VH-VL binders against b7kms5. Designs and how they scored, part 32

Target 1, 80 residues: b7kms5
Amino acid sequence: DTFETVRNTIRIESEVDESLRQLCHEERITKETWLEAAYLYLCEKPEELAQVIQLAQERLSQRKAIADYKRAKTMQERFL

## First folded at step 19 (VH-VL)

Design w_1
Fold by ESMFold2, fold request of step 20:
Structure w_1 (fold): chain C 80 residues (1-80), chain A 125 residues (1-125), chain B 107 residues (1-107)
Amino acid sequence: as target 1 above (80 residues)
Amino acid sequence: QVQLQESGPGLVKPSETLSLTCTVSGDSVSSYYWTWIRQPPGKGLEWIGEIYYSGSSYYNPSLKSRATISVDTSKNQFSLKLSSVTAADTAVYYCARDYTLDEPSEDFTIYFDYWGQGTLVTVSS
Amino acid sequence: AIQMTQSPSSLSASVGDRVTITCRASQGIRNDLGWYQQKPGKAPKLLIYAASDLQEGVPSRFAGRGSGTDFTLTISSLQPEDFATYYCQQFFNYPFTFGQGTKVEIK
């Protein structure tokens, strides 16, 4: 079926997750249905989708920088 | 699509310097760690070393005195030089993207997700 | 350096078989372990990271288990494209070391 689900793991910044959790609780929806709805909505909105992608790229860059910082700190301590 | 491609001489004489370049397309060398790995024919994989775009580099102790990895951001490339080569340095050399995945708390994960096709370098008289 | 020992070095199996490859670290490495698949003439391909997480596009028949020093890669039902050499690699500390490899061949 096209409505069959798959189980996935994603990682979300703590403050964003808290805000999203609160929104979903108040609106009586799940994170999963919110993600599906957001994507389906944006599929029909090319200009808005492009803006979301731009923001996602910026956040990805920030996330990589955080990960690299953790790695550099930890590996220096372990190796030295 | 992120793509990595090794280039350089396929034949190097003993005692000379092996020099390889990895050209990165679809991504920036300034965004990740980058690594070199080698595999002697019919043998297993050996990690040579890695570099972060800021120039911080780490090497396998077995090669540290002879290996240098560098980044050229203007060409979107990173390179390996291995001095004083012998027949033992004959191998397929791979470049790879060295990804750091953020994890909760102070944790992280490392993996090599994109590899070049590999280039055979033979050390022979 | 942290030594990674794979077992067996080689095995023969048939399509449909369940295959288990083990990897043992000479000291604790938490879950900082990856599994790579390599076919002849090609670069290694990442299968598993963080000991148990499947990389994008890797079939669910692959499963990684373990933490600390003892790890396994299991293929629950071998397919023709799974005949290859498999390597584990630790990312806990420099130098990042590979196991010696396990070749999975058609019986």
Scores: ipSAE 0.563, ipTM 0.844, lowest interface PAE 1.1, mean pLDDT 90
Fold by ESMFold2, look of step 19:
Structure w_1 (fold): chain C 80 residues (1-80), chain A 125 residues (1-125), chain B 107 residues (1-107)
Amino acid sequence: as target 1 above (80 residues)
Amino acid sequence: QVQLQESGPGLVKPSETLSLTCTVSGDSVSSYYWTWIRQPPGKGLEWIGEIYYSGSSYYNPSLKSRATISVDTSKNQFSLKLSSVTAADTAVYYCARDYTLDEPSEDFTIYFDYWGQGTLVTVSS
Amino acid sequence: AIQMTQSPSSLSASVGDRVTITCRASQGIRNDLGWYQQKPGKAPKLLIYAASDLQEGVPSRFAGRGSGTDFTLTISSLQPEDFATYYCQQFFNYPFTFGQGTKVEIK
């Protein structure tokens, strides 16, 4: 059996990426199979899925704030 | 599902102020930059300006400081006022979400990912 | 303001053709460049951001390349639904200017 796949690009915070890379290496899996397994596992656990979603929303908010700060700082410097 | 909808008068008299409102649904106006763009009939796109939800704003100098963008967080809206209009201001006006994507190090990327459907404003006596 | 110049202004091509549109900036803008598609009577739609990153839901036949001053949008196999006008826009410095557009007509 072969799975139909989709190619994607994602941006992951560097410390999280390093930790995930180390885990996948140690367990002899790929980031792709880890992501699929984590999602499929959580789909069967509504309360745990809700906790993951809450954390994802908090991280998204933090990332947007950081991006907006970088934008404001950089655009100010470009006027100089 | 994020949706933006422009509203306002379709006909404005010369020398008056063009006033448009963009209503945001499916997301909070207090989370992003917001922008206005216009397109004269049969012509290209012109960036008017942007606002960060907390009030910082930047405008195209081609508009000679006639443009003002504002945010109303209580109504989840942002607005454009363009003063002293002439026939040259006849255009389709679009509002858009102005997204800032975080990049590694001190970098970022900007793009306009959600647009309103546009509203034609005609300046005529 | 940074001027964005697109070439060609219009083109005609057949379904299945490879189409390339260029966008040149009057100053270096790194990769701070987006591509938008606009169909008649509709708002622009984001295709490409950061010069080469494909927006979600955009078909993989669209590809962006370039950095600095010279950029291209390529449609590897033109489809009937790709009839539209395409715009580049720079986000390096205010004002965030657009190219004048490239109209793609499908023969």
Scores: ipSAE 0.616, ipTM 0.866, lowest interface PAE 0.9, mean pLDDT 91
Fold by OpenDDE, fold request of step 20:
Structure w_1 (fold): chain C 80 residues (1-80), chain A 125 residues (1-125), chain B 107 residues (1-107)
Amino acid sequence: as target 1 above (80 residues)
Amino acid sequence: QVQLQESGPGLVKPSETLSLTCTVSGDSVSSYYWTWIRQPPGKGLEWIGEIYYSGSSYYNPSLKSRATISVDTSKNQFSLKLSSVTAADTAVYYCARDYTLDEPSEDFTIYFDYWGQGTLVTVSS
Amino acid sequence: AIQMTQSPSSLSASVGDRVTITCRASQGIRNDLGWYQQKPGKAPKLLIYAASDLQEGVPSRFAGRGSGTDFTLTISSLQPEDFATYYCQQFFNYPFTFGQGTKVEIK
């Protein structure tokens, strides 16, 4: 069986990316297939999925706060 | 799904104030920038201004003296007021979500990913 | 304000053609550039952000390239639904500014 892939641009926090890279290398998998597998696994684990979603929401909140802070500072400087 | 919808009068008399509201659904107005863009009939796009949910705002210098953007987190809305309108302000007005994305090389980048369908505002006597 | 100049202003092409649109900024804007597609009576639709990243759901035949001052949007094989007006926009500094647009018409 074959399937079509969709290209996505993924930005990962550097420490997580490095750790995940090492894991993928050791296990002879890719970050892409890791993401697919993790999602499929969690689809069968509603409680674990809920926990991951909560964690993801927290991380997103933090990432947004940092990004928006950078934006506010940088754009203010550029607009001077 | 995130959706934006503009609302307000489609007709405004010269010298009066144009007032529009953007209602956001599927996401909170909190933790985002929000923006207004307009497009005169048959012409290009013009950025009006932006506002952060906390109230910080920037405006196009061409409209700064007349434009005011505000956010109402309790209603999940943000609004545009444009005073002293003339025929030159006749346009389709769009509201959009203004997203800040963390970037490794550029620190951050910006894009408008969700847009309202737009609402035509005609300035005429 | 940063000026964004698109070229050409309009072009005629056929289905299957490779189409390239250029956007030039009056000063360096790094990769803070977006591309939009707009059809008559509709809002602009985001195609590309960060100069080269494809927005979710956008066909892979669309590609953005460039950094600094010169940017390109390429449609590798034009489809019937691609006939529209395309705009670039810079997000490097206020005010955010758009190119004047490029209308892609049927030959």
Scores: ipSAE 0.795, ipTM 0.936, lowest interface PAE 0.6, mean pLDDT 95
Fold by OpenDDE, look of step 19:
Structure w_1 (fold): chain C 80 residues (1-80), chain A 125 residues (1-125), chain B 107 residues (1-107)
Amino acid sequence: as target 1 above (80 residues)
Amino acid sequence: QVQLQESGPGLVKPSETLSLTCTVSGDSVSSYYWTWIRQPPGKGLEWIGEIYYSGSSYYNPSLKSRATISVDTSKNQFSLKLSSVTAADTAVYYCARDYTLDEPSEDFTIYFDYWGQGTLVTVSS
Amino acid sequence: AIQMTQSPSSLSASVGDRVTITCRASQGIRNDLGWYQQKPGKAPKLLIYAASDLQEGVPSRFAGRGSGTDFTLTISSLQPEDFATYYCQQFFNYPFTFGQGTKVEIK
């Protein structure tokens, strides 16, 4: 089988990234193949997938709140 | 899928107030900034201003005295009012989603990822 | 206001050509730079954000580079659907400002 890859820029929370990096190193895999494998696994687990989606939505909400706060503070300082 | 659509009169008389509404679907107006941009026929793009769903707003100094942006969370809309219009305000008006993304190197970054199709507003007597 | 200057204002190219557009900011804007593509009668379409990040669904032949004051948009192999006007925009400070645009025309 042959496949093509797509390059993506990914931003990961630092503590999660470090933990994932350590796991990948110990298991001799990459973060990329981990993400692929995790998604493919979850595609066969609808209940688990739903739980992951909910967790992802919560984390996104938190990221948005933090980003918006940073923007408001920084842009106010730059503009004023 | 996120969609934005501008609506309002395509013709406004000089000295009157231009009024446009952007209807958002596929996402909530909450948790985002929302922006208006305009483009005179055959010319470049001009940022008008932005609003956060909580009401905080910034405007282009060139239009600050005349521009008012508001948000209606109950209707999932945000609006633009531009008072005392002249022929110079003739343009295609766009609404867009203004996204703030966490950025490791710069704390955050900004971009307009979803745009309305635009609506032409002509100022003429 | 921060001024964004694009070069060139227009260019003619053929399908398959490598095209490079430059955007210069009047002051440092770090990586707070976006690139848009606009076709006649259509809204601008986001291509690049954060100076070099490719927007989802945008072909890999588009690439953004640069930081500080000098930025480039490159189309590695121009396709028929790429003939359009391209704009850069800074998000570093209010008011947000655009370059004057670069029209890519068919030779």
Scores: ipSAE 0.671, ipTM 0.913, lowest interface PAE 0.7, mean pLDDT 95
Fold by OpenDDE, fold request of step 20:
Structure w_1 (fold): chain C 80 residues (1-80), chain A 125 residues (1-125), chain B 107 residues (1-107)
Amino acid sequence: as target 1 above (80 residues)
Amino acid sequence: QVQLQESGPGLVKPSETLSLTCTVSGDSVSSYYWTWIRQPPGKGLEWIGEIYYSGSSYYNPSLKSRATISVDTSKNQFSLKLSSVTAADTAVYYCARDYTLDEPSEDFTIYFDYWGQGTLVTVSS
Amino acid sequence: AIQMTQSPSSLSASVGDRVTITCRASQGIRNDLGWYQQKPGKAPKLLIYAASDLQEGVPSRFAGRGSGTDFTLTISSLQPEDFATYYCQQFFNYPFTFGQGTKVEIK
C-alpha cells in the first residue's frame, strides 16, 4: 500500500540533531522515518509515551524561555 | 486546544474608557506574550499592543497614550483598557497568543497562532 | 512604522486556479512575515509564519516565499473554502503592521 506525505519544517536542538543524524546515517534510515517509527512504537507503549510527552513539555518550556530572552533583547534594541 | 475569549461591554460612550478582558483556556498565560488587535468594520487590522506575562509591554505609538494592557496570572486572563474613546475606536477587538519561535543562532520569529473570536465594541452616544 | 503593501487589493478566480498574492515591506524585515486568512465574521487564521513555514493543519496548496522586502503567498489550486481575505503581517519591529488585505472572490 501507498500513503500520502506532508511536508514539515522542523527545528531541532543542535546537539540532538547531530546525534540523530549520525544514528540515521549508521542505520541507513532518515530522520523522517525515524520520527514515524518512534511515534508508532510509542503508541503501543502508553507509559513510555507519557514519559516522552513529559520530557517534550519540559524541553518546550526551556526552548520558549530561550526564544523569549532573544526576543526581549533584540526588540529592545530595534525599538529605541 | 488553546482557546481565547474576549469579554466586555459592546457599547461605550465617547470620552469613556473601553475595557476588555481575554480569558485563556487550555494553556497558561505564563511564559507567553499576549496581544490585542482591532479591526474597524470593513477595514484592515491594527496591532494595539502586547504584554509579556511578567508585565513588560509595548504599544502601537498611535494608541500608546490611551492604551493599557495588563495580565492577571491568577485568573489566566489579560486585559485591555483604552481611554478617551471616539467613534474611530469602533471595531472588532481580538485577543491573541503572541508566540516566539526559536530560530538558529540568535534569531527568532513571531506569529499570532491562536485568536479569540473577537468582540465588537461600538463607540456611540 | 514599517508599511506593508499587498497586491492586488482584490482578485477574481475560479476553483482550480493558481492564485498569487504579493506583499512588499517598506524596509527589510528578513523572514519575519506571517500570512493570515480571514472569512467574514471570523477571526484571522494563521496560514504561514516565518515567511515560508506552513502552520499546522493548513493545506499544502498554500505556500509562502520571500525574504527581505518582497513576499508572496501562493495557492496552487484554489478550493471553494479558499475564497476569503488574506493579510500579511510583519513582526520585525514595533509597531507590528499588516498589509491592507487581498480579497479573493469567485469569478
Scores: ipSAE 0.804, ipTM 0.937, lowest interface PAE 0.5, mean pLDDT 96
Fold by ESMFold2, fold request of step 20:
Structure w_1 (fold): chain C 80 residues (1-80), chain A 125 residues (1-125), chain B 107 residues (1-107)
Amino acid sequence: as target 1 above (80 residues)
Amino acid sequence: QVQLQESGPGLVKPSETLSLTCTVSGDSVSSYYWTWIRQPPGKGLEWIGEIYYSGSSYYNPSLKSRATISVDTSKNQFSLKLSSVTAADTAVYYCARDYTLDEPSEDFTIYFDYWGQGTLVTVSS
Amino acid sequence: AIQMTQSPSSLSASVGDRVTITCRASQGIRNDLGWYQQKPGKAPKLLIYAASDLQEGVPSRFAGRGSGTDFTLTISSLQPEDFATYYCQQFFNYPFTFGQGTKVEIK
C-alpha cells in the first residue's frame, strides 16, 4: 500500500512552526501532506532542491551553534 | 557520509604514552564536540573525555589526569594521549562525534551518533 | 560520578518475545539518557536519545521510556538481528557514565 505512514518526531523553530500551522489551516492541509508535497515537488527540480538544501545547511549550522552554546554554559554551571 | 577512523600503535609498553588519532571524513571537526571512549576486552564502556573543536575539554577523573585530547582543524583530526599506561589500559579505543541537539527554551540533548570502528591497544612488555 | 545500574546483566529470549532492560541512575538525570546497541566486534550504535526519542534508521520495535532515575528499553518483538549487548549512558553531568551493559542472547 503506497499510502502507508510512518510516525516520526521532528523539532521545528517555534515561529516557523506557527507560520506553517497557519498556512496549513488556511489551505486545509496537514503539515504531513505539506512536507510530502514539498519533497515530491522538489525531487523533479534540481536547482530549486539545491537552494532548499543550502538553506537547510545554514539553519542546521545555526542550530548546532546555539545548542553548543547552551551546552557549554549549562555544563560549566553544573560541573562547578 | 561522516566517517571516523582511529589510528595509532596497537602495542604500547608500560609507563609510556598511548597516542591515538581520529581522522574525520565527510564532515568538518569545526562545529562539534568530539569524544573518546574505551572498552577493556570483555568489559563495558568507559567515557574518557571530550573536547569542543575550539579547545575546551573535560575528562573522566577516573583516569587521574593522564588523558589529554586535542584537535587539529587543519588536518580534520582529533587525538588522545594517555600517559603512564599499565596493563589496565588495554582496551579497544573508540572515537565518536559528540552531537548537541538544540531543544526548546534553554535545553539541549547530547548523543554520540557516529563512531569509529575501534582500535585495540595492548599494553605489555 | 553518577552511577548507572542496568538490570539484568544478561538474558536469553526467543524470537518474537518482548524484552525489557532497566537502567537506574544514582541521582536524577531528567531525560538525559541514551541507549546504545553493540554487536560482537563492532562499535556501539545509537538507538535512543533523550530517553525516548528513536534515532533515524532504528526499527520501531525499540522503545525507550522513563525520566528522573528509572529508565527502560523495550524490544516489542525480538528479532534475530537484535542479539547484542545494550548500554545506557547518562548525559546530565560529567563524567558521562555508562551502565555496565545487558547481554541479550537469542535462542
Scores: ipSAE 0.601, ipTM 0.869, lowest interface PAE 1.0, mean pLDDT 91

